# Designs tried in a protein design chat: VHH binders against q7z443r523to685. Part 6

Target 1, 163 residues: q7z443r523to685
Amino acid sequence: TSLNMSTHQLTITVNVTSLEKSLIVSIDPDSPLLMTLYLGFQYQPNCTHFHLNITLPKDKVWQKDEEYTWVLNPEHLQHGIGTYYITAVLSERQEGAQQTPSLVSVITAVTQCYYWEIHNQTWSSAGCQVGPQSTILRTQCLCNHLTFFASDFFVVPRTVNVE

## First folded at step 23 (VHH)

Design f5
Fold by OpenDDE, last read:
Structure f5 (fold): chain B 163 residues (1-163), chain A 121 residues (1-121)
Amino acid sequence: as target 1 above (163 residues)
Amino acid sequence: EVQLVESGGGLVQPGGSLRLSCAASGFTFSDHWMSWVRQAPGKGLEWVATIKQDGSEKDYYDSVKGRFTISRDNAKKSLYLQMNSLRAEDTAVYYCVRTMYVPGSYYFDYRGQGTLVTVSS
């Protein structure tokens, strides 16, 4: 992850090892900033070459920490297992009276919605999807069995054997 | 704000006992199923036990049956896990989890920060 201040471009590299989980990308600026994120698989994307894009901050959020969060579900990562690149193009900040250091914090996480199947004695994610209001701290789970529920984010090791 | 705070973790010898507690706040504790889940180092999340609102129903993962007992005190908004005959395999961070029961499934929507249980000689 690097930020080129001269070009107002941020590059995020993520190694996706599972096609069953969602990728959460949080890009939190020190001050309100307009940015466009571009997703690429096995290449560095730009404004003319990308698989998917989003503009942040989000217009409608339930909580502030959602404003600069991008939720990429398995369908968004359909290109396969491997290295994904995210290019964030930042808007130019107007010259203000005080030059404040430009700080952007980037956090990525992988998550999924799991519930316990009692009869099968196993975890399942069937019928569930990570919702767009998910953040690094919490996972919004949208399941066809339930109207809505939100779970805390679980920090898991690289190898996750849900059992 | 929903809060769950686990406590009682520590280092114990194999065959030892430990009692975990969970203090709940920010919601009507007595209206919810509650569960314990755990995560061992380098392993995935594992369901441990679930208890009904009134405590009349309890369910356990096979590996802990006969050794662990889940209980609750709704007046104190507290969940407990009595762990006996502890084994090295029980080493994990234990989480208190608010649970929703739908016939055939447990859903978990809030958990605490967890408490570490280490079973080692």
Scores: ipSAE 0.732, ipTM 0.928, lowest interface PAE 0.4, mean pLDDT 89
Fold by ESMFold2, last read:
Structure f5 (fold): chain B 163 residues (1-163), chain A 121 residues (1-121)
Amino acid sequence: as target 1 above (163 residues)
Amino acid sequence: EVQLVESGGGLVQPGGSLRLSCAASGFTFSDHWMSWVRQAPGKGLEWVATIKQDGSEKDYYDSVKGRFTISRDNAKKSLYLQMNSLRAEDTAVYYCVRTMYVPGSYYFDYRGQGTLVTVSS
């Protein structure tokens, strides 16, 4: 059945091929929207059946582009390699938008923090995690003795229209 | 705004030489270690060389020792890589990278867009 303009559901699908990288889900609404995202492995989640959820926008952000970003670390994705589903439940917060659908752009990407181990002459990610202030454009790296932002070589954009 | 711009790449024969340059802006260049990293087509990233803020300490990947020389000019905010005795295996895109040194490790936060070096017979 169709939902009224006060709530909308949409599905984002992500094929996870590695359990060692973090997934970044970035949502760019054209106007402020309140939404809840539900994560499911190999099934479409809802508000009563899910592995993990988040409410967006986040209320503690350093930069504006963090408000609609969900960072999923390997610990959040340990259910396996395969298709993860994200159900987004949207609400309208704008005045007078009953007949106009909200436009939401969705981008997903994978990232990980690497450094060079001098004596072993190898790349390593040990002692690093991708932090919650990461976005599609920059990766927050939380390492044992450093916190910093690094450029990312990998960006996979997607767009989802919401009606 | 940190900006790193590489130049000096091109086509060269095996055994030849090439000098790469990197112009830095948007940060205090003399306060940072700098590195070169490279990526061959279809391959992973490979560390090449690192230089201390004042140029007094230099470190090289084993396969380039004795052939490559990293240097810097802090007055010109520039990083260099002199590449001699080039081999086909040196073919890659070379990136200028801002570096943080901690004992035992190099961490990297900014890179340029890279410059292509092709070594072909």
Scores: ipSAE 0.502, ipTM 0.851, lowest interface PAE 1.3, mean pLDDT 81
Fold by ESMFold2, look of step 23:
Structure f5 (fold): chain B 163 residues (1-163), chain A 121 residues (1-121)
Amino acid sequence: as target 1 above (163 residues)
Amino acid sequence: EVQLVESGGGLVQPGGSLRLSCAASGFTFSDHWMSWVRQAPGKGLEWVATIKQDGSEKDYYDSVKGRFTISRDNAKKSLYLQMNSLRAEDTAVYYCVRTMYVPGSYYFDYRGQGTLVTVSS
């Protein structure tokens, strides 16, 4: 019963409490690792059963901290409020069995682009999307007729060891 | 790197006054609108006031109008908020915020760590 390199994985759980905010998932492996993340709502996903996936590190980024960042917008999270599971599957492991497992730090954050509507005297996020260049440290805001980066202090940190 | 550093917060009695300051660096201060935004304990963010690049236009949230005055000194790259007739409801962390004006809306991209104002009866 030999195991292949694709059996190395970890699971991240995130409780989504809002259908209006974006989720930022940042992974910081202790060494460069190729991985695929699978998203599932109320079930643990795998490579054949998932809602959405991404391969990290991303192929084209403007800054290095974007390489291991997954931006999940409200349309990606419209399955409902509740527990989402993310299975990260390590790829391209060409070494034999590892004596010490790789450490992978996981940080999740919730972010949203807000602006002030002067006439209504209220906050709004209408017409804004959180862009793919967003990271834990900054939010790319893509709004009608205005694109900018903003800071938000919603951070939900988590650290998970790869077993 | 854009930096905004607020100061001047503290404990004050109702009816008292405070003057908040914000030191800006890492961008051309005179090219940007600036705002104050606050967050009371357990509440969301509230917009307080906005000032145009040259200081010629000022806008205030209704609850602070007549009591607060926003101002700026472009030579010193500084933003100010004079807060008079303070009420318990003004207790909050106050943030200096870089602002972009579009007709009908204020957009915010950078803010500092804030300064705490406590108005205690």
Scores: ipSAE 0.480, ipTM 0.840, lowest interface PAE 1.6, mean pLDDT 81
Fold by ESMFold2, fold request of step 24:
Structure f5 (fold): chain B 163 residues (1-163), chain A 121 residues (1-121)
Amino acid sequence: as target 1 above (163 residues)
Amino acid sequence: EVQLVESGGGLVQPGGSLRLSCAASGFTFSDHWMSWVRQAPGKGLEWVATIKQDGSEKDYYDSVKGRFTISRDNAKKSLYLQMNSLRAEDTAVYYCVRTMYVPGSYYFDYRGQGTLVTVSS
């Protein structure tokens, strides 16, 4: 999904159907942009009313595609099953600068780390969580004493409002 | 960087055979356990088979045991699945998967795009 950020903000809508999976929000602006994302459950958040925020690009990343990626674990999504809103707000340019509309691409996905239990012949996610170095293309899995990257790709339906 | 490319899928009648191949690159193939997993249309992932780094240990899902054979060629950085006595229930996309063994569990970190196997009359 590509979006025009003609105003200094946009809204991303995500329907969360499971409290066990992590949400990955990936933004790909056509030019480097400083922005703050705000999360709200069943309401549109802003800079004074939100559950959680992040400033992008991230300062410390392992790979460049992590710079505009927000990883939301089940702990962050425990408000319930339903619609989460994310408001993305551009940082103000303080002097006479003109900003033409910026094109941003937004992709959201859910992911979870699974392993095979040999004796029980079943899949399990026990002892695993999705790490902050995850991206839309690969999942950082933190499983007890193991750290590794895996691909397991689910895509939730996306709805985006521009304001 | 890590790449896994499956091939050898296709349409086959029940009772037939197929041989799947997986070409690996971007990592030291001989240092890793390897697996096949599959996904039937509208179903979840199923583990099929796993092979140790040196090929000395092989493990199979019960429903494929005796019909499928996993093998590897470390010199060619290749993983194989020989599939005999195919049944309609074997219809799925088959993925080559890089595997980590921990006692009691298989963990998976990389998989390819898959190759489709269709078993139909």
Scores: ipSAE 0.510, ipTM 0.858, lowest interface PAE 1.0, mean pLDDT 82
Fold by OpenDDE, fold request of step 24:
Structure f5 (fold): chain B 163 residues (1-163), chain A 121 residues (1-121)
Amino acid sequence: as target 1 above (163 residues)
Amino acid sequence: EVQLVESGGGLVQPGGSLRLSCAASGFTFSDHWMSWVRQAPGKGLEWVATIKQDGSEKDYYDSVKGRFTISRDNAKKSLYLQMNSLRAEDTAVYYCVRTMYVPGSYYFDYRGQGTLVTVSS
């Protein structure tokens, strides 16, 4: 989905159906833009009332597509299964940004770091966590029994209602 | 960029045979274990088979043992899955998957778009 940047605030509604998976939120502007995202559960958050927040773009990234991505792990979604709201407050354009009509693309996905246990013949995510450098295209997997691996294997994109 | 492109899927009757292919690019194919996984409609992903870099070791999910054969051609950067005696329960999208082996576990990092196999009378 995309939204015209004529508005100062963007609201994303996400229905979380699992507490075992991470939520990936990508809010990608057509040109460099500062924004602050606020997370709320069962309410629309704002700058004074929220569970969690992040400022985008990220300062340090491995790849460009990480800049406007927010990774919400199960611990961030501890409020429970249900509807989460993300309010993106748009700030000023960064230096060098074009003064053309602005667009924002919003994509959400859920993911987890599963591996196959050979002897048990089952999928497991034990000891693994989705890392903060994950994107819609690539999951960063941080495991205590394996140094590091990346995967696009279990990425599941979803449509988000933007209001 | 790592790319895996599956092909060979289609409609087949029960008891029939089908051979899937996977063309790999963007990485050193011969350095990696490879696997097939599948996803039936409305179900989760299921591991099917894994093959070692040199093809000397092969592993199969119990339900496909004796019916499916995984193979590879490193010169052609290709992975194959020969499926015989197909059953309705084999209906799924089949994915070619780059695999990392750690004793006791398979880790998967890249897959293709998949190819649909439909087994129906």
Scores: ipSAE 0.728, ipTM 0.930, lowest interface PAE 0.4, mean pLDDT 89
Fold by ESMFold2, fold request of step 24:
Parts: structure tokens; C-alpha cells; sequence
Structure f5 (fold): chain B 163 residues (1-163), chain A 121 residues (1-121)
């Protein structure tokens, strides 16, 4: 995993090794920033060539720490095992914006909702999705007829300068 | 906040016994099923045992049936695991976990930091 920064964009590199787990991308800007993230598999995406995008901060959140979190489930990562690139494009600021460099901390983690199947005596994730209220600190699990939160992360933090 | 604190782990010889405890706080303990899960060094999680809110139903992984007994004391907000006839393969970090029952499945939302049990000659 490597991070690059330019004056108005940032590239996040994530190596996906499992098609079963979800990816959490958390951004913590030191001041409020409007940005769009673009996802690409094995290429660096931009605003005209990408697989998926999101605009941050999110319009509707239940808690503040969700505002700069992108939850990528296995269906979003269907392109395969390998290197995914995320290009974050920061919005332009009005008059004088270049005088204040932007600092953005980026944390990526993988997570999954597991349950125990009593009859088969095995772990399963079937019928569960990692929900949009997930953050680095907690996983929202949306399972058949049951919703809950769990904390079961392995975290890979990154910090980058936006200039 | 939900807190689960395990204790009672240690070094024990094969054939020995050990009793694990878990102190629960930050939630209504008596409203929840509880479980023990374990993780051997370098391995994934393994479910060990589950107990119903009132203690009336208990379920065990096949390899521990007859050797381990799960119990709870709702007045003390405590979960227990009595482990007898311990074997080397029981060596693991044992986690106390809050459990939700759905027919055919156990779901887990909170776990403690675990207590290490080492079974060695």
C-alpha cells in the first residue's frame, strides 16, 4: 500500500487479497474538505475513467465519523484480486487556497461479518453485508433479518500531505 | 461502553483443569446469550461454547463436549468456562463474546481482549 499526493489530488493504493472481505477507507482531513474518490482496478482512475466513485463528506450520516468513510463490499471489488487505486480529488478553494497546505490522514482496513452455523459447525459470512454506517472503529453488519455492530478490524494507517 | 474482561488463563499440564471468568459491564448482561471463542497461535477463531440468557440451554463444540462446562451468574454479571481434561490442542487465547441467537446460528458483536491458556508438559 502506497500513497501519493499532488496539489489537488491523492492516490491511495490497496492490495486486495480476498474477495470475501470488505474494505474500509477512512479519511481524516484536518479541516473540512469536499472531495470525490474514484476507484480503479490495476490503473489509476480519474474523473472520466473509473469503476466507482463517491463524494465526501457523505450527505446523510448518523454519526460524524461516517462522513469521510467509504465502505467497499465484495460486490464493489468484483474486478479481482490485485491492486486497486483510489484517486481522491479535492475541491478547489476560493481566493488564496494555496497558502494553506491540506493535511489528510488515510486509514484502510479490511473487515467481515462472521457468524457460527450451528448444524455445520463452521464460520460463515453468507447473507451478511458490511453496512454504510461502518467505520474504522466498528462494523455495521446487515444480515438476513438482523442488524448489529461489531469491532473486528485489522488496520493499515496512512498519512499524506495534500499540496 | 460494553466491556468484557477475561481472566483465569495460565499454564497447565495436560489432563489438568482451569476455570476462566469474564466480567461484563456496560450492558444488561441477563438479556444476552454469551459464548466463549478461542484462537490458537497462527489459527483462525474457533467457537467453543454458548449459553442462553437464563442458563437453561448450553451448546458445545464437539471436541470440548464432556470436558468443558459453560456457566453464568447473572447477579454477578459473569460468564465462566470450566475446562477439565485439558489437551495440548486446547492451547489458545480464549475470548468472552456477547452473542445473539437466530435459529441455526450464533452471531457475535463484542469480544474481550482474551486470556491465554497454555497446555504443555
Amino acid sequence: as target 1 above (163 residues)
Amino acid sequence: EVQLVESGGGLVQPGGSLRLSCAASGFTFSDHWMSWVRQAPGKGLEWVATIKQDGSEKDYYDSVKGRFTISRDNAKKSLYLQMNSLRAEDTAVYYCVRTMYVPGSYYFDYRGQGTLVTVSS
Scores: ipSAE 0.483, ipTM 0.844, lowest interface PAE 1.4, mean pLDDT 81

